# Ledger of designs, part 17: VH-VL binders against DENN domain-containing protein C297.05

Target 1, 138 residues: DENN domain-containing protein C297.05, of Schizosaccharomyces pombe (q9y7q7r449to586)
Amino acid sequence: VNEIPGWNDVDLYPLFRALSIPNILVLFEAALMEAKVIFLSENLGMLGYASQALLHLLYPLTWQGLYIPVLPRRLISCFEAPCSYIIGTLSYFFHMDDVPLDNIPLVVCDLDKNSVSTFGKIVRLSRSLRSKLQAHLK
Below, E stands for the ipSAE of ESMFold2; O stands for the ipSAE of OpenDDE; V2 stands for 0.75 times the mean of E and O plus 0.25 times the DockQ between their complexes.

## First folded at step 8 (VH-VL)

Design n7g (from n7e with heavy chain Y106W; framework fv_gevokizumab; at its last look DockQ between E and O 0.04; V2 from the best seeds 0.00; counts 0 for: pae E 10.7 > 2, placed apart)
Fold by OpenDDE, look of step 8:
Structure n7g (fold): chain C 138 residues (1-138), chain A 121 residues (1-121), chain B 107 residues (1-107)
Amino acid sequence: as target 1 above (138 residues)
Amino acid sequence: QVQLQESGPGLVKPSQTLSLTCSFSGFSLSTSGVGVGWIRQPSGKGLEWLAHIYWDDDKRYNPSLESRLTISKDTSKNQVSLKITSVTAADTAVYFCARRSYYGSWSFDYWGQGTLVTVSS
Amino acid sequence: DIQMTQSTSSLSASVGDRVTITCRASQDISNYLSWYQQKPGKAVKLLIYYASSLQSGVPSRFSGSGSGTDYTLTISSLQQEDFATYFCQQYYRTPYTFGQGTKLEIK
């Protein structure tokens, strides 16, 4: 996975250490369909690693939505953006009340708890493709 | 296991302040993503959300009652308190506290059994 | 505020019956809808969240469906312990609001 051209410096280890493969797949599927993705952690570094790793997994696709690896609390209004985004923020300051829910699916991932919450329907990969990808990620 | 229990005065006179306490166990309000809220139910009526408080002391109120509500927490005692000022007969209800967190997919996944509060002179 | 309407305040059924309870929102709430079970003297129990997701520990005979403004709670085969009052709740936006409840009684 780290052998993808142009991404040799991307460290996927933090993400794979933090999350189970099934949870990573959910995030991958969410990103593929241009959903909203929110990363939560008590560690700012983890937010950067996680979002970068997710973008790496999308190769050769390029994320076209809003990308804010670390969102400070004072800019929580960014969650109101009516578009796809990948946003990381400290779990200490995150409240679902600050996130308007709309017709765009939302995935909230707590990197410290290895948990993924899905709001809306995420288009899943086929069983065969999921299995293949899962095997490859292990 | 997660448990919540409400306590209140049972009877309150009009214009006085109603004080409620929610004592909980099985979780901590120091944990990120955890909140505790209050919901009430007048006799024969539906449920009404009042307020909730999060681990970081962020508070959310029902706008219709915000001016009369004060929610607070004591993390060390695993307690959440709610005060309602200037009560009237309309505040007579069973009062519930409930947990809200991403562990429960942001629904109220655990509730107390409720405590009846009657406002009467 | 978003109004939640359970048009059926009470419903009579027998053990083994298939029971359906409906809930309507005054606007599209995008499936951010939960179902609760209430019994006298007991803590309210979460049954379904996000319209169709079964809460952990809840029997599989309970299911939720719907979209937009119209939602349904279904009990495929009613059991004796299922006689209770059921409430829907939207958490699409604050203030969170509940339906008036549907009391499921024994026929």
Scores: ipSAE 0.127, ipTM 0.737, lowest interface PAE 3.0, mean pLDDT 92
Fold by ESMFold2, look of step 8:
Structure n7g (fold): chain C 138 residues (1-138), chain A 121 residues (1-121), chain B 107 residues (1-107)
Amino acid sequence: as target 1 above (138 residues)
Amino acid sequence: QVQLQESGPGLVKPSQTLSLTCSFSGFSLSTSGVGVGWIRQPSGKGLEWLAHIYWDDDKRYNPSLESRLTISKDTSKNQVSLKITSVTAADTAVYFCARRSYYGSWSFDYWGQGTLVTVSS
Amino acid sequence: DIQMTQSTSSLSASVGDRVTITCRASQDISNYLSWYQQKPGKAVKLLIYYASSLQSGVPSRFSGSGSGTDYTLTISSLQQEDFATYFCQQYYRTPYTFGQGTKLEIK
């Protein structure tokens, strides 16, 4: 029978390369509650790979929100979209003063700095579940 | 071919509730990234954004009017409705509905022709 | 709220003229500005989005420019069908706000 795609380290490598396990868990928790996620990097390839890896973490769940792994500068108001999203943009185009405070809960992740900033309330997994997930993510 | 059309009562008395319907074709609110909003224009004056509703039922209201506004959709009928409670003469305007798409311009790319609503006793 | 000001409420011009309509925002809107054309009894038409991007199906005689707080719509070689009212709109932050309009009239 075909192997179930999902939690394998090849598909998740871009996130593990860029972020600590605790930060990956914050992103996972945000995605589970259908929050808004912004990825920042100076590397266009990293934006695409990290966005795709976050989707793979959700398997077998399917992302239903906006998915724009590389956002053109002219469309930066997309961060005000009222729906859940995973959007990436170049760090050059984005400043933390651009965070849409009226459009939370929101997570901003700088892939180049291993930085995850949370705006609004993100529901956390139980401590037991977090420990089990950390063990599986290595 | 994207088309939107507003319908409303024409005349409404003060303190009543104004009900508006936007009927549209050429797109669906089941499509991710799409929404429909309402904008009004008093005679000879500027345009005022009122509210949006999106495919996922998320709603945004102009804060100055939020307590009086209710936006809703019927995706199967391709309709969006706006209700404005406790109307006064200040609510006399032409009311437009318009589409907004997150893919593309991010702006109101298609509008209806507008419907005049007069609030008068 | 972000206020949008069109300092000129009406302009008179002739067919063939170059026309410039200005719009000022009360704060930086990062080019999240649209221009619309309105004629009585007709649907409003989007002309320009993101300050300078031409909407599909809009004639190339329309162009937009500006940045920060100051934005401009230009119509090169004005045509008979261009006599209308023009509005700017910011979509940087809610509530999305419009200028009061500039009516372009035949001289």
Scores: ipSAE 0.006, ipTM 0.540, lowest interface PAE 10.7, mean pLDDT 83
ESMFold2 (binder alone), look of step 8: mean pLDDT 92; pTM 0.937

Design n7h (from n7e with light chain D28S S30R S53E; framework fv_gevokizumab; at its last look DockQ between E and O 0.54; V2 from the best seeds 0.00; counts 0 for: pae E 9.4 > 2)
Fold by OpenDDE, look of step 8:
Order: C-alpha cells, then structure tokens, then sequence
Structure n7h (fold): chain C 138 residues (1-138), chain A 121 residues (1-121), chain B 107 residues (1-107)
C-alpha cells in the first residue's frame, strides 16, 4: 500500500496503528460505495491522518463526496448533508443524535478505540478479494 | 458486567417533584458515545421514552414532557438522576433506566429492573 | 412523532411453535428498529437491533426482518422461557417510541 505510485508522501502508519486491518477494510468498503464516513478521535492530527490514508487507499479512485478532515463542533450541521462525505471531528463533542440517518449508509470510526460502527448496509468485497487485500495490508 | 438499578420514593403526592436515581456499574459515563436514558411504563400500557443524558452532558428530552423533566449525571458516582415536577396520577408508572451507546446496537442494550412510582394523595 | 403499532396485543402458542410478531411504524424508520423482551420482575432484554441484527447472547431462534414501515420478530421454535411480552422500538427519530407490546402466552 505504501508503494502506490504517486502517493509516497502519504503516511499510512497512523491509521494502521490505530485500527485493525478488518476495520480498515470496512472503511475502505464504505468509501468505495460512497457511504458516509465519520472519523472520531481526541487527537485532531489523527483525524487528518486517517482521512488522508483512506483517500490514499482508494487510489486510483478519487473521492467525489464531501471531504472535511476536521469539522469544528459549531459546524455539526454539515452532518445533515444529504450526500456522501468523509468527516472527522473530536470524539468527546460528537453526538450521534446530530447525524440524521438516511438511506446512505453511515460508518462511524473511533480511531482511539479501534471501533467501527455501521449504520445501514455496506456493500462488502468478495471473500476472496477481501482476504487478498487483508493479506497485502498486513 | 453491565448493571443498572433504579431507585425512587415509591409514593409521591400530586403536584410534588418526583426524584429518581439510576445507579450503574460495568461501564462509565465518562466514555464517549455512552448514555443513560429513562423509560417509563404505566400499568397495562406501553413504554414511553422520557430522556437520556450522554457522557458530554448532552441531554435529550421527550418533547411532550420536556418542561417537567430534568436529567443530570454524577459520573464519579456512576449515577444518573431524573426529576419530574408537578406530578399527577398520569405519572404513575414503573420507571426504568437503560444504557445506550454508539458502539454496538445504538439501542437500549441494558436495562434496570425498574422502580414503581405511584402518585397518590 | 412516529407511532409504533403492534396490532396483536396477545398471542397464544405452544412450546415448539413458530411465532411471529409484527410491528408497524407510521412512517418509514429505515430499519432503525429494535425488539425487546419483557418479563415480570426481570430487566428488559434487547433481542434485535437494526431490524435484523441479533444482540449478543440472544438465542439464534430469535430473528428479525422487515423494512420501511413493517417489521417482524420471529421465534423459530418457541421455548418455555420465551413466554413474555415483546416490544418494538424505533430509534430513527426522537422522540423514540415503542409499540404497545405483544404478550406471548402459553396455549
């Protein structure tokens, strides 16, 4: 993954240190289907690293949704956007009740807890492909 | 293991304030994503959500009762309190507290056994 | 508010029976539906969440299905300990609301 051409400047280590491979795959699958992804952490830097790493994993695909690596609490209305997004925010001040649930699947990832919560159906990769990717990510 | 236990006065006179306490163990209300809510059940009727409070002191109320409800927490004691003002016979019910979290079901996954409160003169 | 309706208030069945309990929402709740089991003197127990996800520790004979406004709790083979009252609850919108309950009684 670190050898992807043109992405040598992206540091994947923080994400891979924070999350298990299975959780990373869930995020990858969520991003592939243009779901909503919310990153939570007590560390603002981690939010930037995580979201950037996820975008990197999508290569050569380019994220077309809303992208807000660090969302201030005062702008929580952004979670109401009726579109795909990748948004990071501080975990302590994030409240799930501020996120309207709709037909777009939502994945909430707490980077500090290595936790991924899914709201809605995420299209999964085939077992063989998932296994292959998992092997390569290790 | 997660456990919750309600405590209340058992009997309250009309127009007075009902105070309830939920004591819990097995989890902390300092953990992000965790909350504790109150649900009541009048005899022979369905359940009614009243309020819940989260780790960051965010409070949510049932709009139909919001003006009479006050929910609070004491994280250090693992307790959540609910006050209901100006009670009437309609507030007679079994009162439950229950845990809710982002992580997992995002439903009330653990409940107390409930405490009966009767409003009577 | 979203109204949750369990049209069947009581249901009689025998051990070993397949039992279904229905719940209808006044509007689409998009699978944000939970099922609970209530027994006298016991803590309410979460059985199913997100319409079909089995809560940890719950026997596999319990299952949930449905979408939109209509949902079903199924007990594939009723056991003696399953006689209780069952409630559905939506958590799609606040205020969260419950069905009136279905009491499952022994025939």
Amino acid sequence: as target 1 above (138 residues)
Amino acid sequence: QVQLQESGPGLVKPSQTLSLTCSFSGFSLSTSGVGVGWIRQPSGKGLEWLAHIYWDDDKRYNPSLESRLTISKDTSKNQVSLKITSVTAADTAVYFCARRSYYGSYSFDYWGQGTLVTVSS
Amino acid sequence: DIQMTQSTSSLSASVGDRVTITCRASQSIRNYLSWYQQKPGKAVKLLIYYASELQSGVPSRFSGSGSGTDYTLTISSLQQEDFATYFCQQYYRTPYTFGQGTKLEIK
Scores: ipSAE 0.373, ipTM 0.824, lowest interface PAE 2.1, mean pLDDT 93
Fold by ESMFold2, look of step 8:
Structure n7h (fold): chain C 138 residues (1-138), chain A 121 residues (1-121), chain B 107 residues (1-107)
Amino acid sequence: as target 1 above (138 residues)
Amino acid sequence: QVQLQESGPGLVKPSQTLSLTCSFSGFSLSTSGVGVGWIRQPSGKGLEWLAHIYWDDDKRYNPSLESRLTISKDTSKNQVSLKITSVTAADTAVYFCARRSYYGSYSFDYWGQGTLVTVSS
Amino acid sequence: DIQMTQSTSSLSASVGDRVTITCRASQSIRNYLSWYQQKPGKAVKLLIYYASELQSGVPSRFSGSGSGTDYTLTISSLQQEDFATYFCQQYYRTPYTFGQGTKLEIK
């Protein structure tokens, strides 16, 4: 059986604890195309763990963009960065009015609500590949 | 189905306070990322955004009117209220409330039908 | 504040016509632009968001285009129910601002 390296249950557990498999696949598709990703949670640890788990999903690829798993409110201007990013922030600090929407494609993931919202076009894996990956993640 | 309905006094005298209520169904302000805003339209004129309130009580006001506006919510009643102090004839308009959500178009996707408020002696 | 200008206040057209309505921003709004339809006695309806994204339930004859400061709403084959007033709105920065409207009338 030819498994996908780096998709071990232990390293991906923070995402599986927070999100449904379809939502994890949306995050994976977004990260593969180097979209901008925002994680939201009321739990600081979850922001770090989910961000790291997303990087692990990309194995063997490495993330080349901005990576700030916990963003303090005073650094809100980082959402304006012209490059791709993975940024996490506490939910109660976050308002979309603080994010220039010219930073698409963008994904906003609320880890506490199993919610993934996309802005702009995300290139999808083929239907057969998505089905195969969903079966593997069971 | 998402629905919003405005209610207001119809007629208000100059210098008094205008109070408006938006009652809504099909969503809740207990949901993070959701807000409700107010927009008005004077007769034969364009639309003007007034204010917006989020689920966490974060409030945004049009700076040109901010000193006269107060927005508030009652999450348990599914209501958002707007007060405008010291009204003049320039405040005569149809007033709309509308929903906004981070988890959608990030625009005003559902509107009420509006309520007319006339400021006259 | 960002000013939104719809240079045409009224436009006459017939059923079946292709219609374009334009909107200009006083500065780049980076595609954070919505188009709305307003009919008397009805709730305002969102048609297009992010300059070109069609809202769910809106007929495919509506389309949006443009970038930067210049944006266009197109109705490819006008129908009876499309006679209304159309507004653009930027949501790039507060205060959110609207164009003055373009009323589409039968001719």
Scores: ipSAE 0.007, ipTM 0.601, lowest interface PAE 9.4, mean pLDDT 84
ESMFold2 (binder alone), look of step 8: mean pLDDT 91; pTM 0.933

Design n7i (from n7e with heavy chain T31D, light chain Y92H; framework fv_gevokizumab; at its last look DockQ between E and O 0.78; V2 from the best seeds 0.00; counts 0 for: pae E 6.2 > 2)
Fold by OpenDDE, look of step 9:
Structure n7i (fold): chain C 138 residues (1-138), chain A 121 residues (1-121), chain B 107 residues (1-107)
Amino acid sequence: as target 1 above (138 residues)
Amino acid sequence: QVQLQESGPGLVKPSQTLSLTCSFSGFSLSDSGVGVGWIRQPSGKGLEWLAHIYWDDDKRYNPSLESRLTISKDTSKNQVSLKITSVTAADTAVYFCARRSYYGSYSFDYWGQGTLVTVSS
Amino acid sequence: DIQMTQSTSSLSASVGDRVTITCRASQDISNYLSWYQQKPGKAVKLLIYYASSLQSGVPSRFSGSGSGTDYTLTISSLQQEDFATYFCQQYHRTPYTFGQGTKLEIK
């Protein structure tokens, strides 16, 4: 992964320490299809690491949606944005009722619990591509 | 295993306050992502969502009844309470409490058996 | 609010029958629909969530389908224990709303 230009300055370790490879793949697939991604953690630093890591995993693709690594509680209305986004927020203050569930798939990832919850249908990579990517991530 | 059980007064007079308690086990409201809601069902009718409380004490109410509803929790006792003020005959129903979590189906996956409350003079 | 309509309030069937119960939302709820089973004196049971996902522990004879505003619960081969009332519920947005229910009775 670090052999790709521009990845040397990004620390992927926190994400890979927090999440299993299968969960990372789900996030990757979600991002590829321009879904909504929400990161949850009690550690604000983890939110930054996780979102940045996900963006780098998309290389050479560039994220075109809304990107808010750390969303403060007072700006919870940002979850209502009718577009793709990657948003992180403190898990203790996050409520699903504040997130509109529409035709855009949503993935909620709790970094502290190594948990990924999917709302809607995420387009999955083929088995062969998934395996290849998994092998590369290990 | 997850279990919920409602308790209430059975009978309440008009204009009084109805107090309900939901006692649960198998999960905790100290865990993020978990909540408990109240749903009621008048005899022979459909279900109506009333209120929901989250682990962090955030509360959500049905707008049609919000002014009369107060939901609260005691995490240490694994209890959630609901108060309904100024009750009328229209509040006669079986009242259910149910669990909801965004780690699961994000539906009400476990329910109590319900408690009947009749409003009558 | 989103209105949920189960046009069939009661349905008679026999053991072994294929049974279909329909639910319509007043607007597109994007498959955020659940089906519940209710029996007198028993806790309401979640059967299906997200329109077609089978809840853990629920028999495979239960299935859900649909999209947009129209959804269906199907029991492929009715069993004696399946006679009950069935409700749909949207959790697309608050306030959460339920259908009026369909009572499945013995013919």
Scores: ipSAE 0.797, ipTM 0.920, lowest interface PAE 0.8, mean pLDDT 94
Fold by ESMFold2, look of step 9:
Structure n7i (fold): chain C 138 residues (1-138), chain A 121 residues (1-121), chain B 107 residues (1-107)
Amino acid sequence: as target 1 above (138 residues)
Amino acid sequence: QVQLQESGPGLVKPSQTLSLTCSFSGFSLSDSGVGVGWIRQPSGKGLEWLAHIYWDDDKRYNPSLESRLTISKDTSKNQVSLKITSVTAADTAVYFCARRSYYGSYSFDYWGQGTLVTVSS
Amino acid sequence: DIQMTQSTSSLSASVGDRVTITCRASQDISNYLSWYQQKPGKAVKLLIYYASSLQSGVPSRFSGSGSGTDYTLTISSLQQEDFATYFCQQYHRTPYTFGQGTKLEIK
């Protein structure tokens, strides 16, 4: 944890460009808990880059849930999946009504607005570990 | 500052169509992630969600009323309209419009003051 | 449809009192519940969302709690401006449904 491969500037740059450090940590905590994570942007490339950056942030852990970094409009029903996921879609196509709210926590991240909204209980990392991660991400 | 205001006819005869307009300021339906909806309250009864419309013209209706409801928007005027066909006395209520946005609470975070509509023989 | 029940339709209290209003859902709504305040001739005001999150600009004397099917709104020290009707609403599944309201009156 002193040496975390995959946490270099190149792999994480899309998240640093779009989001504040506190918001990045919320995404990391959500992914560790196998929450539902939705990325929104008007830029298709940003959806892919940010989704991949989140996966790299999890190293050495691997994402076990559904992973669709760019969801086309025709597949919007994938938000109905009763499992954890990381899904990105264009902000223009996204309606919160398409996401059934269940007992799995949900995080919605708008990459264009530095906005992270949480729905459900996200377990926070310890203060010591959070401080170490914040120092590394700076 | 976000504000919404309803306007409507006050009185409507049975079997006619009720038309309502919501005028708003402080946000735009050209912005993604925002919707405007309608909720009504009959006298002495609870609130009932009717419909809402999103920036991309996607529309959602209460299934129990869907066949009688039409929601529409005029983005350039910052207005949302609701029509209810074939009204009866059961449609007598105070009608509210409200905003919904995922950037804040996933809820109806700003409401208008309401407008009373009476359906009278 | 998910039915929301507020067991008390009217409640009398005095300034300074601690007041608790309850709301029960017909099935688990996973904390997707809001509390609203309604005064005659005024816009409805959102107080609490996600069962316990305080809306911006709402005084800290308001709080929400509960889980599953049972939820409460608490006003820790009632103020003169708090006399109003309070509604709960679920947003777990459409159609979104509301409780019938609890009117809080001066005793």
Scores: ipSAE 0.146, ipTM 0.685, lowest interface PAE 6.2, mean pLDDT 85
ESMFold2, look of step 8: ipSAE 0.033; ipTM 0.648
ESMFold2 (binder alone), look of step 8: mean pLDDT 92; pTM 0.936
OpenDDE, look of step 8: ipSAE 0.445; ipTM 0.844
ESMFold2 (binder alone), look of step 9: mean pLDDT 92; pTM 0.936

Design n7j (from n7e with heavy chain T31D R100H; framework fv_gevokizumab; at its last look DockQ between E and O 0.08; V2 from the best seeds 0.00; counts 0 for: pae E 9.8 > 2, placed apart)
Fold by OpenDDE, look of step 8:
Parts: sequence; C-alpha cells; structure tokens
Structure n7j (fold): chain C 138 residues (1-138), chain A 121 residues (1-121), chain B 107 residues (1-107)
Amino acid sequence: as target 1 above (138 residues)
Amino acid sequence: QVQLQESGPGLVKPSQTLSLTCSFSGFSLSDSGVGVGWIRQPSGKGLEWLAHIYWDDDKRYNPSLESRLTISKDTSKNQVSLKITSVTAADTAVYFCARHSYYGSYSFDYWGQGTLVTVSS
Amino acid sequence: DIQMTQSTSSLSASVGDRVTITCRASQDISNYLSWYQQKPGKAVKLLIYYASSLQSGVPSRFSGSGSGTDYTLTISSLQQEDFATYFCQQYYRTPYTFGQGTKLEIK
C-alpha cells in the first residue's frame, strides 16, 4: 500500500510491505554513505525486490559498490570483500561470523522480520530531511 | 525421527589423539542447511562448543582449540568424526554431538546422550 | 569471545511456581540466543531458539524473552519434570558460548 508518488516503473511494494519506513530510511542512509548492506530473507524473490528497490531509491545516484542480489552459500567469502556492497542471501544460510567487521559500516536487514541491525556509525540525514522523507514515503 | 549417538574410547592417555564418532539418523548431511557439531562438558562445569561441520564441508572450530581439532564427515555413513590431538587431563569431559541446521535456526535442536572420555595415564 | 552469564547457579522452587532464569551476554547478540534443558542421563533438549521461539514439542509453559544483552527463560507453572539444569547459548558469532547453567531444584 505504501507507494512513492510518481514511481511506477519499479515495484517497491514488496519492500514497503516487508519493512517499516524507519527501517527503509536506515537502509537508504546506509546506501548513501556507501556502507555495506546485507539483505536476509527466506524468500529468494524478496532479496531481488529489496535490493532493486533500494537502488531505485538512490536515484539519481547510481550504486558504485559490489551488487549481488542473491549470494549462494558457496560464495560466502564475498562478505569479506573490503568494499561497499549490497548483498542478499537466504537467512537460514547466514551467519554473522562469516561477515568480518571493518571500518566500513554494515547494515544487516532481515526482510522477514522487519529488522535492521547496524554495525558501525551510519551517517544520518538531518531530522528535518528525515521527517520530510518519512512523510513522503508514507 | 532424528537421533544422534556418540562413540569414543572411554579412556585416553595424555599426549595421545582422541577420536570421536557421531552416528546419526533421521537426517542427512547431503541436505543443504544441515550441520553437526560437537560440544563437551567437564564434570560439574558448563558446556563448551568445539566445532561443527556443514553439508558443504564448511568447518568451524573453536579458536582456543583449533590447532588440536579436526572435524570430518562421511555422508554415506551418516557419521561425523572429531579428532583431538595432544590430549591432557583438561580434555576429560562428556562429549556430545548435536544437529546444527536451519531446521532449528542453527541452534542445536537434537543432541546425543554424550560419551564420557577420561584422560589418564 | 562473547561471555554468557547466568548469575543464578542454583534456584529452589515448588511445583506450580512461576520461575524465571536470566542470561546476560557481554555484548549485543541480536536475539541469537537459545535455551536448553539438561537432565542426568538424558539428551540435552532445546527449549527456545532465537530468544523467544518455542521449539516444537516443548510445552507452552516455557517462554523466552529479551533483546540486546539480556534474556529470560520463564516457566509459567513449574511441573515436576521441569527440575533440571538450564543453559543459555549464543550463536551470534563463533565461538558459540554457553552460560554456566542454572540448576532448578525442588524446594
């Protein structure tokens, strides 16, 4: 039901159905500062929808980091990449011990539980701008 | 139904290698998301995680013991093995194997009854 | 390593009592916390996983709560078969670690 006015090209519904607006804003802020973002879900389709939606929210900015919408378990070492990334993986294959923490902030989002965990300092939008975006996204 | 059973030598001399085997049924290590781990408990003390192995042969070890531990699996026999080298009296404990799979959100949802191993000269 | 602390090593209670057992992690473990029941001569039994999810087959009188670093196992009405030792365990990061256990004894 949550839609961004004028955005009809990308299906944002799955993301907005799965996550609260505050959590979406955290993901948006993380992406803006080129942090590491990990999406978790038991549904492979949701991983694709979520990551694509996040990229769309960045418009007109384009993501310059690593982008792996669905990471198979056998490629878990990709979490060790010393760069910004947006990676999705099945939640029941995910272990935090597979993700080294470094100087790049990390945001882990469980799409099935509407939860966002931050590791490191995320640069936040101003209160005014955040409030404005929140209102717009509703 | 899921079942696990540990087997070991019962008694091991110091400096020797302890070999343990976990035999299980009701599931297979050919199934994705499935793993088996080892946990031990000295008498009157808490539980200590040692290692676990996944269906894809990914292995995890307790760093404090990693240099002495070797975990392996035989999928065809439904067995997981653990070797501990250079044992001392500190390795005297009841050793458990347990399933560590996504079925239990990677908690240990099924345990064996344990096997006592005593290290003594 | 993440230290798990069960401040109460032993607890006496009577059948019918409401019992709470606490577990504290040395850092935020994001609900990756399980509770186990151990009885002599029996296989360890998983009771709760992910802080509050009841394992299949476990009586509804068992419940888990908490977040961050502090977690609680609750037995709403203690039964005779519930006298045992209870352990918490984090699986947020390896090495996985357990609390020292809380022995629930009959008063």
Scores: ipSAE 0.021, ipTM 0.657, lowest interface PAE 5.6, mean pLDDT 91
Fold by ESMFold2, look of step 8:
Structure n7j (fold): chain C 138 residues (1-138), chain A 121 residues (1-121), chain B 107 residues (1-107)
Amino acid sequence: as target 1 above (138 residues)
Amino acid sequence: QVQLQESGPGLVKPSQTLSLTCSFSGFSLSDSGVGVGWIRQPSGKGLEWLAHIYWDDDKRYNPSLESRLTISKDTSKNQVSLKITSVTAADTAVYFCARHSYYGSYSFDYWGQGTLVTVSS
Amino acid sequence: DIQMTQSTSSLSASVGDRVTITCRASQDISNYLSWYQQKPGKAVKLLIYYASSLQSGVPSRFSGSGSGTDYTLTISSLQQEDFATYFCQQYYRTPYTFGQGTKLEIK
């Protein structure tokens, strides 16, 4: 029972509220391969909650990259980091032109629009496993 | 249904300011991650990106023309405007406006039909 | 600035042919490349973005490939309506720049 603790509804609630299950799985796959993940929202709390929920989804794995759930505009240079990251920022100030595109693979998630865009190659879980996980999360 | 339409003066005298307007429907510049840009094509030549403006009024200009360009928007009217000062015959071209979105294609996914502007005395 | 070069300015082909159009960037653009179609008397259309992703509503006979500095647009079975000029464009860095165009002429 509950063999994957990071997948209980309480730990994942911010992601479930904002995103469809297929989109949540894309984020999970990106994080597993240590891609770059950017969260966008107009709500500061959602940036923090969604970033934390993604970390919980990885249990028992630990995130080894940069983790900045709320990035102010003055710290835009953090997108240039040579490592994987999970960074959240307000939609009001985010511009893709400020992200060095040679640091792919990259996933951009707008929590307010249920939108997940991928850039570069994200390794997918098998079709069978994805189907089982989607059914479990319902 | 996304549509864009350019309007402009058709003929402009050298040294004057060229003013162009892009009117659009099917999207809004109140949506984050959305912008509108201007591209021109002189007769028998390639395309040249001029500028674009985003929903939050952030602006990008082609550095070769930046001193002469001003882009602005009116979100309530669904319009974007471009001004080019001190025009010469080299500014004669078809001018296009196009939607730019950070999400999905991250490219110019819908274009207007273009409007010809001729600079001559 | 990143220069985009389309080595062929004009191609002639027949309906049903497989056609390839090439584009080379002056530096690695990491697949931040789009392909556009410009038909006489019609609006410019986005065909391909991110080097290989097909825009919605574009016929499946169009495909894109390549990486780094070298990119191709392929039309698997040429149709009469595909008579047009095709441009590549990089969006890796501003100023965004376009190739000079390849005019596809159907014999």
Scores: ipSAE 0.006, ipTM 0.620, lowest interface PAE 9.8, mean pLDDT 84
ESMFold2 (binder alone), look of step 8: mean pLDDT 91; pTM 0.930

